# VH-VL binders against Proteasome subunit beta type-11 (Psmb11), part 33

Target 1, 253 residues: Proteasome subunit beta type-11 (Psmb11), of Mus musculus (Mouse) (q8bg41)
Amino acid sequence: TTTLAFRFRHGVIAAADTRSSCGSYVACPASRKVIPVHQRLLGTTSGTSADCATWYRVLRRELRLRELREGQLPSVAGTAKLLAAMMSCYRGLDLCVATALCGWDHSGPALFYVYSDGTCLQGDIFSVGSGSPYAYGVLDRGYHYDMTIQEAYTLARCAVAHATHRDAYSGGSVDLFHVRESGWEYVSRSDACVLYRELQKARSLEQELEAKACGIYPEPATPQGARECKELFVEQEEVTPEDCAIIMKTETM
Key: E = the ipSAE of ESMFold2; O = the ipSAE of OpenDDE; V2 = 0.75 times the mean of E and O plus 0.25 times the DockQ between their complexes.

## First folded at step 11 (VH-VL; framework fv_zagotenemab)

Design w06 (from v03 with heavy chain G35S Y52D G54S, light chain Q94M D96S; at its last look DockQ between E and O 0.62; V2 from the best seeds 0.60)
Fold by ESMFold2, look of step 11:
Structure w06 (fold): chain C 253 residues (1-253), chain A 120 residues (1-120), chain B 112 residues (1-112)
Amino acid sequence: as target 1 above (253 residues)
Amino acid sequence: EVQLVQSGAEVKKPGESLKISCKGSGYSFTSYWISWVRQMPGKGLEWMGIIDPSDSYTKYEKNFKGQVTISADKSISTAYLQWSSLKASDTAMYYCARLEYDEGWYFDLWGQGTLVTVSS
Amino acid sequence: EIVLTQSPGTLSLSPGERATLSCRSSQSLVWSEGDTYLHWYQQKPGQAPRLLIYEVSNRATGIPDRFSGSGSGTDFTLTISRLEPEDFAVYYCMQSTYYPYTFGGGTKVEIK
């Protein structure tokens, strides 16, 4: 599984491979790892898909209730805190759910990482899954906040395609989503092998042009890669009775 | 049996007060929201507002805010619709309806209706 | 405020005929992908409304197969494949996607 998201000038990008985690040798149908929460908010999946689907269902219900009472949806930050608080109630069950919430609210583009132990982090870049080390390698090299939309799409595609090439548990296609002020858009689904080959052709051409420009001493500069995502805060909110009651109301009869 | 039972028909004069009731039975009253819906003679359905019986939070459609009061007494599983001063234009059928939101945010249960007639 | 416009206002048909009722919304009723809160209710004379279809196309418990719903975004349809004598009533669409909740003006299905 490889999922990533990053925040930049024109919004938030979310991308993922489509390979299902069905086991080592079982045929896996393509799965969707970037999931709409509402019009201006996406979530990624990392962990069991059943656990993620349950948390997103509960989250959507609570968001609709808050919209009814307050006349507007919570901010991305408020949504992330809500999800983290709900997950904290069930820490002892050893659920393994990691998600990136990708949205746009009155404060602009926003990106939060939420893990099932209650961890909630704000940042510019997150990648999750077995393929994430490979995705981070590409992101660290190419990321900057001021990217054009096309540069951001290329970076996301490159990062996921590279990860699918290296990681045995990632594969299939690359799903790409873009969250703008007006809401999220499903931009593309592209074959990961085709993308990887096209990106390798482009890199080969860049190396040829770079070598020609450098002449005698084509020594690549020491990597001073893209900015690392800086951890802005970690909130350790205590679980409240209201947070636990939220989950109980999702029981189906 | 899961049901909403409303109070009986009312005949009133302009300026009088009125409080009609909607009693929920056979389910956990505080686990659902209750809406009131007006139907004027020969007309369609109008959503008036909604109440969460657990804490009495209410929300009104703009044309009904200040014209009517929605309340609930959770100890007797009853929601209320109240006028401080009735007008002839309040003549209508009034329904209470339970909001089901676990599945699809629809009114799954309706009271039988309370006819309110206001005439001089 | 979302306006639901139902057409026709009155539909005069005979038993056994197919009825097609339209509901058009002033705005999209999609809250999230896969979540469209447009519902259909039936009201017989002297009775409270009853739920027929929820979330565009799902039949409520106990509703005959002859009732079906379809549509997306802003345009929705209720279809009664073969009218029975008991189906002559007023039909309302209703949306709960956004506050305030609103009803359509109704379509009266009456015997010709």
Scores: ipSAE 0.577, ipTM 0.794, lowest interface PAE 1.8, mean pLDDT 83
Fold by OpenDDE, look of step 11:
Structure w06 (fold): chain C 253 residues (1-253), chain A 120 residues (1-120), chain B 112 residues (1-112)
Amino acid sequence: as target 1 above (253 residues)
Amino acid sequence: EVQLVQSGAEVKKPGESLKISCKGSGYSFTSYWISWVRQMPGKGLEWMGIIDPSDSYTKYEKNFKGQVTISADKSISTAYLQWSSLKASDTAMYYCARLEYDEGWYFDLWGQGTLVTVSS
Amino acid sequence: EIVLTQSPGTLSLSPGERATLSCRSSQSLVWSEGDTYLHWYQQKPGQAPRLLIYEVSNRATGIPDRFSGSGSGTDFTLTISRLEPEDFAVYYCMQSTYYPYTFGGGTKVEIK
């Protein structure tokens, strides 16, 4: 899994791969790793898909109840704290859930990291999942707060695409979201492999142009062997819809 | 059986006070909110307000605020709708409804209704 | 306040015919993706309302498959594929996305 979010001048960008890795190698259908929590709130998810879905269901319920009582839109900080508190109650259960919660409230765009141990951190850049180290490598080089919207989109796509190229547990497509003052927007879905190739080509062209402009004729770099992206055609075994319905009725003892 | 049972029909005069009831059974009463809905004769449904029986938090529709009082007694799984002084215009069918908010946000259970007639 | 406009006010049909009822909202009823709190209720004469469809398209327990809900944003439809004699009633749409909760004016489905 590779998910990321970062805050910039025009809001928050959230992006994720779409490869579903179920612990038991059962190819779960492409699970959305960016989950709408509210019209103005998005959460990224890393961990067991079932657990994440349950947490967000409970979170949404609690937010609706608060809205009913308080008559206010949920704040990003308040939502993050609520989620952290909820997760903290289940400390000791081998629940490993990491989320980036982002949104736009009365204070503007905000981004939080929330972990199943109750950790809640505000920040400008977060990446979660097995591909996160690779994503951070790209984000740290390209991120600046005053990016244009196009630069931000490109950076997010690039970070996830690079991560999916290196991380065995990331792949499929890159989903891109933009949180604005008006709410979150779905921007695009792109094939991660295609995107990575396009980005590599664009970089090579840019380097060639710069080299030409500097009068430095780079010696022809010997084509390092295009490692064939082995398309692991994971045969989409049709997981019958019956298995997703185990909504754990928590028997209130 | 999961049900809401309302008190019987009422015939009153203008100026009189009235309290009607809605009793829940077959489920955890404090786990669901209760709304009151008015239906005037030959007219549509009007949402009046809602109560959380767990702590008696109440919210009213603006036209009913100050006109009625919604309350609950969780010890006997009962919600109430009360008038301090009835008007002829209060003649209507009144329904209580249970709000599902865990798997959705809808009224899944209704009382049978209480007819209130206010006439001189 | 959200205004729900139902059309037509009255629908006169024969048993076996298809009924299409419209409910239009003054603004989007989407609270979050996948969460649109528009519901349909049936009320028969002298009876309390009964939940038919919740959240646009989900049939309530015990509701026949001839009832279906569809729509998005501001436009919603209840469809009865083949009217049965017991289906002649008043149908209300209701929104619970915003406070105050509001009902449509209702559509009366009557026998032609």
Scores: ipSAE 0.603, ipTM 0.812, lowest interface PAE 1.0, mean pLDDT 89
ESMFold2 (binder alone), look of step 11: mean pLDDT 93; pTM 0.952

Design w07 (from v03 with light chain E33Y; at its last look DockQ between E and O 0.30; V2 from the best seeds 0.00; counts 0 for: pae E 10.5 > 2, grease 19.3 > 18.9)
Fold by OpenDDE, look of step 11:
Structure w07 (fold): chain C 253 residues (1-253), chain A 120 residues (1-120), chain B 112 residues (1-112)
Amino acid sequence: as target 1 above (253 residues)
Amino acid sequence: EVQLVQSGAEVKKPGESLKISCKGSGYSFTSYWIGWVRQMPGKGLEWMGIIYPGDSYTKYEKNFKGQVTISADKSISTAYLQWSSLKASDTAMYYCARLEYDEGWYFDLWGQGTLVTVSS
Amino acid sequence: EIVLTQSPGTLSLSPGERATLSCRSSQSLVWSYGDTYLHWYQQKPGQAPRLLIYEVSNRATGIPDRFSGSGSGTDFTLTISRLEPEDFAVYYCQQDTYYPYTFGGGTKVEIK
């Protein structure tokens, strides 16, 4: 699993791979690891998918109850603390859930890391899952708060794509979300392998252009063995927001 | 049978006090919110407020805050709506309803209503 | 406050005809990931309201198949495929996506 989120001038970006592992590390069908919690709140999930789904169901219930009682929209910080408190009550159970909770409230965009041991941390960059070390390597080089929206999208895609390339437990597609003041938006789903190749090509072109500009003729790099990634032309089916609603209903049976 | 049964119709004068009741049966009364809904003659439905009988938490809609009192006695599975001083404008049908949660909040069970008539 | 506008105010039809009732919200009622909290109630003359449809399209227990709910975002529809004599009533939509929770003004379905 590779999930990430980072805060920047225009909100919060959340991204994740779609490879799911069942308890025996068998590749399960594509799973959504970015979970809508509220119109203005997203959570990324790492751990057992069933456990994560349960926690978010309980979290949603509590948020709806608070809204009924208090008549207020949930804050990102309050939601993160609530989730942390809930998880802390189950300390000692082999529950290993890590989540990045992000959103936009009256205080602006915010991002929290929440762990099943009750850890709750506010920050600007979080990545969780087995691919997170690889994602951080990309994020640390490219992240700055004043990024354009396009730069932020590219950075998130790049980080997940690189992680999926290296991490055996990450793969499939890259889901990309953007949390704005108006709420979260689904941006895109892209094949992780295709995306990685495109990014590599773009970098090579940039390096060639820079080398030409500097008058440095790089010696021809010996072609390291291109593993034949079979061209599965997965037609970019525009996943409409409606298609996302159907997937959540089937897991509650 | 799962049901809400309300007290009978009331005819009162302005200035009088009134307390109407809503009794739940066939389900765990303390596990569900109870709401009160007003319907003026020939008009639509209006939220008045809600109560959770389990802890007696009560919330009023803005227009009804200070105008009525909502309470519950969980020992007899009964919710109440009370006026300290009735006005002619309080003439309406009053419904109690059970609020169900399934991600959304909706009223799945209704009392038969209590007609309150306030006339000089 | 969310305003639910129901149209038409009155719908005059004959038994056997199709009824289409509209409920429009002043803003999107999507709470999360397509979850939309709009419900429909039926109120027959002299009776208490009854839950008809919950969460846009789910029929409540005991509700006949001729009733269906649809819609998304701001526009919602209750459809009665073939009106029965017992279906002449007032229908209300209600939202709980945003506090305060609100009812629509109602649509009266009357016999022509």
Scores: ipSAE 0.814, ipTM 0.927, lowest interface PAE 0.7, mean pLDDT 89
Fold by ESMFold2, look of step 11:
Structure w07 (fold): chain C 253 residues (1-253), chain A 120 residues (1-120), chain B 112 residues (1-112)
Amino acid sequence: as target 1 above (253 residues)
Amino acid sequence: EVQLVQSGAEVKKPGESLKISCKGSGYSFTSYWIGWVRQMPGKGLEWMGIIYPGDSYTKYEKNFKGQVTISADKSISTAYLQWSSLKASDTAMYYCARLEYDEGWYFDLWGQGTLVTVSS
Amino acid sequence: EIVLTQSPGTLSLSPGERATLSCRSSQSLVWSYGDTYLHWYQQKPGQAPRLLIYEVSNRATGIPDRFSGSGSGTDFTLTISRLEPEDFAVYYCQQDTYYPYTFGGGTKVEIK
């Protein structure tokens, strides 16, 4: 599982892979790992845990009740504290180790890490799941607060796609959400293998352009003998944050 | 049997007070919201307001705020709708209904209705 | 607030016929991942309303399968495949995607 979220000038981005714990190849549909809890609030999850689904259902209900009773939208910080309290007071087994709450309230865009022991941490970048070390690698190199919307989308897609390449328990598609002042938007669901391949193509194009600038003339390419996504990904180096920037340039031209 | 039973029909004069009741049975009354819905003769349904009997928290729709009082007595599993001074325009059928709110906010259980007639 | 417009106002049909009732919302009722909180109620003459369909297409307990709901976005439909004598009633839609929760104006299904 790979989930991530980061805060930037135009809101909060949340993204996740869709690989189910049932393997995603035979019986299980692609899982939902980014869960709306309110019009302006999203939470991340492991996607298939019944306990996580239960906590988010209770949270959604409680937020709706509070909005009805008080006539105002919930704050991200207050929601994070509520979720932490719910998780820490649960008597049974806790299947959700950590989650990120993403939102926009009167204080602007906000992002909180909520841990099952009741811990709440505010921050700018969080990644959770078995793929998170790989996602952090991309995020730490490419993140800055003043990104454009397209730069942020590209960074999130790149980070999750990279993680799906390296982490056996991550894969499928990349779900991308954007929380604006007006609320969350479901931006896209993109195949992770396709995204990774496009990252590799963009890197190759940038290397060719750099070679031309050095006066080196590339030899004409010939088609490969195979079309399978897995073989293509295995044959190339890991995607870097600089590779994400190259993709962003080609997408915006 | 899970049910909401309302008080009987009322015939009143303008200016009189009235309190109608809605008794819940067969379920945990304090665990569900109760809403009140007005249906004027020949007209559709209007949501008036809701109460959570567990703590008596109420919320009124804007057209009914200050016009009626919604209350509950959890010890006898009963919700109330009350007017301090009736008008002829209050002639209508009044329903209480239980809100199902686990996955959404819809009325899964309705009382039989109380007809209120206000005439001079 | 969200306005629900039901059409037709009155639908005159015979038993055994198919009834199709429309409910149109002033804005999209679609929440995340397609979750849509639109519900249908039936009110028989002289009786209280009862829940028929919740969340667009789910039949409430005890509702026969001749009742079905469909739709997405702003356009929703209640279908009664073969009208029975007890189905001649007024039908209301209601939404709870956005506060305040609102009812449609109703569609009366009456016998010819």
Scores: ipSAE 0.006, ipTM 0.463, lowest interface PAE 10.5, mean pLDDT 78
ESMFold2 (binder alone), look of step 11: mean pLDDT 89; pTM 0.906

Design w08 (from v03 with heavy chain S31E; at its last look DockQ between E and O 0.40; V2 from the best seeds 0.00; counts 0 for: pae E 10.0 > 2)
Fold by OpenDDE, look of step 11:
Structure w08 (fold): chain C 253 residues (1-253), chain A 120 residues (1-120), chain B 112 residues (1-112)
Amino acid sequence: as target 1 above (253 residues)
Amino acid sequence: EVQLVQSGAEVKKPGESLKISCKGSGYSFTEYWIGWVRQMPGKGLEWMGIIYPGDSYTKYEKNFKGQVTISADKSISTAYLQWSSLKASDTAMYYCARLEYDEGWYFDLWGQGTLVTVSS
Amino acid sequence: EIVLTQSPGTLSLSPGERATLSCRSSQSLVWSEGDTYLHWYQQKPGQAPRLLIYEVSNRATGIPDRFSGSGSGTDFTLTISRLEPEDFAVYYCQQDTYYPYTFGGGTKVEIK
């Protein structure tokens, strides 16, 4: 899993890969790892999909209850603290859930990291999941608060695409979201492999242009052998829709 | 049977006090919010306020704050709406309703209503 | 405060006809993706309101199939495919996406 979010001048960007691993490390169909919590709140998820879904369901319930009682829209900070408190009550259960909660409230755009141990941190850049170290490597080089919207989109896509290229547990597509004052927007879904190739090509062109501008005739780089990207065509075994139906029947005793 | 049963019709004079009741049965009364809804003659529905019988948390709509008191006795699964001093303008049908949660809040169970007539 | 405008105020139809009732919100009622909190109630003459549709399109328990709800964002519709004599009533929409929660003004379906 690779998820990321960062705050910039025009709001918050959230992005994630779509490769899902079921408890048995079997690649499940494309899952959304960016979860809408509210029209102005998004959460990224890393961990077991079932656990994450449950936490967000409970979170939504609590937010609706607070709205009924207090008559206020949920704040990003309040929501993050609530989630952290809820998770802290279940300390000791092998629940490993990391989330980046982001949104826009009366105080502006905000981003929080929340972990199942009750950790709650405010920040400008978070990445969670097995691909997060790779994503941070890209984000740390490209991030600045005053980015244009287009630069921010490109940075997020690049970070996830690079992470999916290196992390065995990340892949599929890159989902991109933008949290604005009006609410969150779904921006795009792109194939991670295609995106990575396009980004590599663009970088090569830029380097060539810069080299030309500097009058540095690069000596013809000896064609290092095209490592055949063995397209591991993981045959997407069509998991028939019947198997997804079983998880919803856990009756609240 | 799951139901809300309200007290009978009331005829009162201006200045009199009144307390009407709503009794729940067939479900866990303490786990559901109860709302009161006013309907003036020939008019639409107006939300007055809500109470959670489990902890007696009460919330009033702006127009009804200070005008009425909402309470509950969980021991007998009964919610109440009361006036300290009735006005002619309080003449209306009053409904209690159970507020259900399914991501949204909606009234899934209604009392039969209590007609309150305030006349000189 | 969210204003729900129901139209028409009165709808005069004959039994067997199709009824289409509109509820328009002053703002989008989307709370989150896939979650829109608009409900419909039926009130027959001299009776208490009854939940008809919840969350735009879900029929409440015991509600006949001839009743259907649809819509998104700000525009919502209650449809009665074939009016039965017992369907002549007042219909109210209600939202709880925003506090305070509000009712529409109602649409009266009357016999022509």
Scores: ipSAE 0.827, ipTM 0.927, lowest interface PAE 0.7, mean pLDDT 90
Fold by ESMFold2, look of step 11:
Structure w08 (fold): chain C 253 residues (1-253), chain A 120 residues (1-120), chain B 112 residues (1-112)
Amino acid sequence: as target 1 above (253 residues)
Amino acid sequence: EVQLVQSGAEVKKPGESLKISCKGSGYSFTEYWIGWVRQMPGKGLEWMGIIYPGDSYTKYEKNFKGQVTISADKSISTAYLQWSSLKASDTAMYYCARLEYDEGWYFDLWGQGTLVTVSS
Amino acid sequence: EIVLTQSPGTLSLSPGERATLSCRSSQSLVWSEGDTYLHWYQQKPGQAPRLLIYEVSNRATGIPDRFSGSGSGTDFTLTISRLEPEDFAVYYCQQDTYYPYTFGGGTKVEIK
């Protein structure tokens, strides 16, 4: 599995491969690994696990309740805090879910990483999955905040395509989404093999051989702002019985 | 078994007050939203507002805010719609309905309706 | 606010005929991938509405298979494959994708 997301001047990009150990959900027009949460918010998954599906169903329901009560949806940061709070009620239940929340709210483009242990990090770049070291290699080389839209699309496609070529558990096609102020768009689904061949044409074989010969990719780096988000969340985190009510109600049913 | 039962038809004069009821049975009343829907004679359906009986949170559609009061008494599993001063334009059929919230936000259970007639 | 426009206003048909009812939304009703919150209700004369179809194409419990829903984006259709005498009623669409949640104006299916 390779997923990535990055924030830049014109929004948030989310991209992923389409490989699945089970058949694809053919009737669904969106990727199984990039999942719309609402009009201006996407989430990535760490895979195809039932845990991810369960958390997104619970999250969608809670967000719709809050929209009804308050007349507007929570911010991306607020949604990340909510998801982290819900997950913290189940820390001891062996639930392993990692997601990147990609959205646009009143503060502009926003990107958060949320893990099932309650961790919430804000940042500019996240990649998750077995292919993420390869994706980070491409992203680290090519990313800057002020990219044009075309540059951002190219970077995302190249990063996932490269990861599908190197990682045995990634493959198929590359799904690409773009979150703008007006909402998310499903930009493309492109064959990963075709994209990789185009990457080879655009870059010399020596550059790829040099990266391969190095053989070392760093652990995924925490994007800018991660310490502030984590400290703010920890200092302001209050898990109440109300925060857990949705999970308990769902579990009982 | 699972049902919403509304109070009977009412005939009133302009200026009178009225409170109609909607009693839920056969399910956990406090765990579902109850909405009120108006249907004027020969017309379509209009959402008026909704209440969560568990905490009495209420939200009104803009055209009905200040015109009616929605409330609930969870101890007797009953929701209410009330007017402090009826107008002839309030003549309509009024339905309560339960909102399905788990898989979507649609009305899966309806009361039989309460006909309110306001005539001078 | 989302406006749902139903057409035709009245559909006069005989038992055994196929009925096709249209509901058009002023905006796309897609909330998220695979989630489109457009529902259909049936209201028989003198009765309360009942849920017929939820989320475009799913039949509610107890609804006969002659009722089917389809559509995407802004255009939705309710189809009754072969009208039975009990199917002569008013049909409403309703959306809950965007607050405030709204109903269509209704389509009356009546005996020709």
Scores: ipSAE 0.006, ipTM 0.472, lowest interface PAE 10.0, mean pLDDT 78
ESMFold2 (binder alone), look of step 11: mean pLDDT 89; pTM 0.904

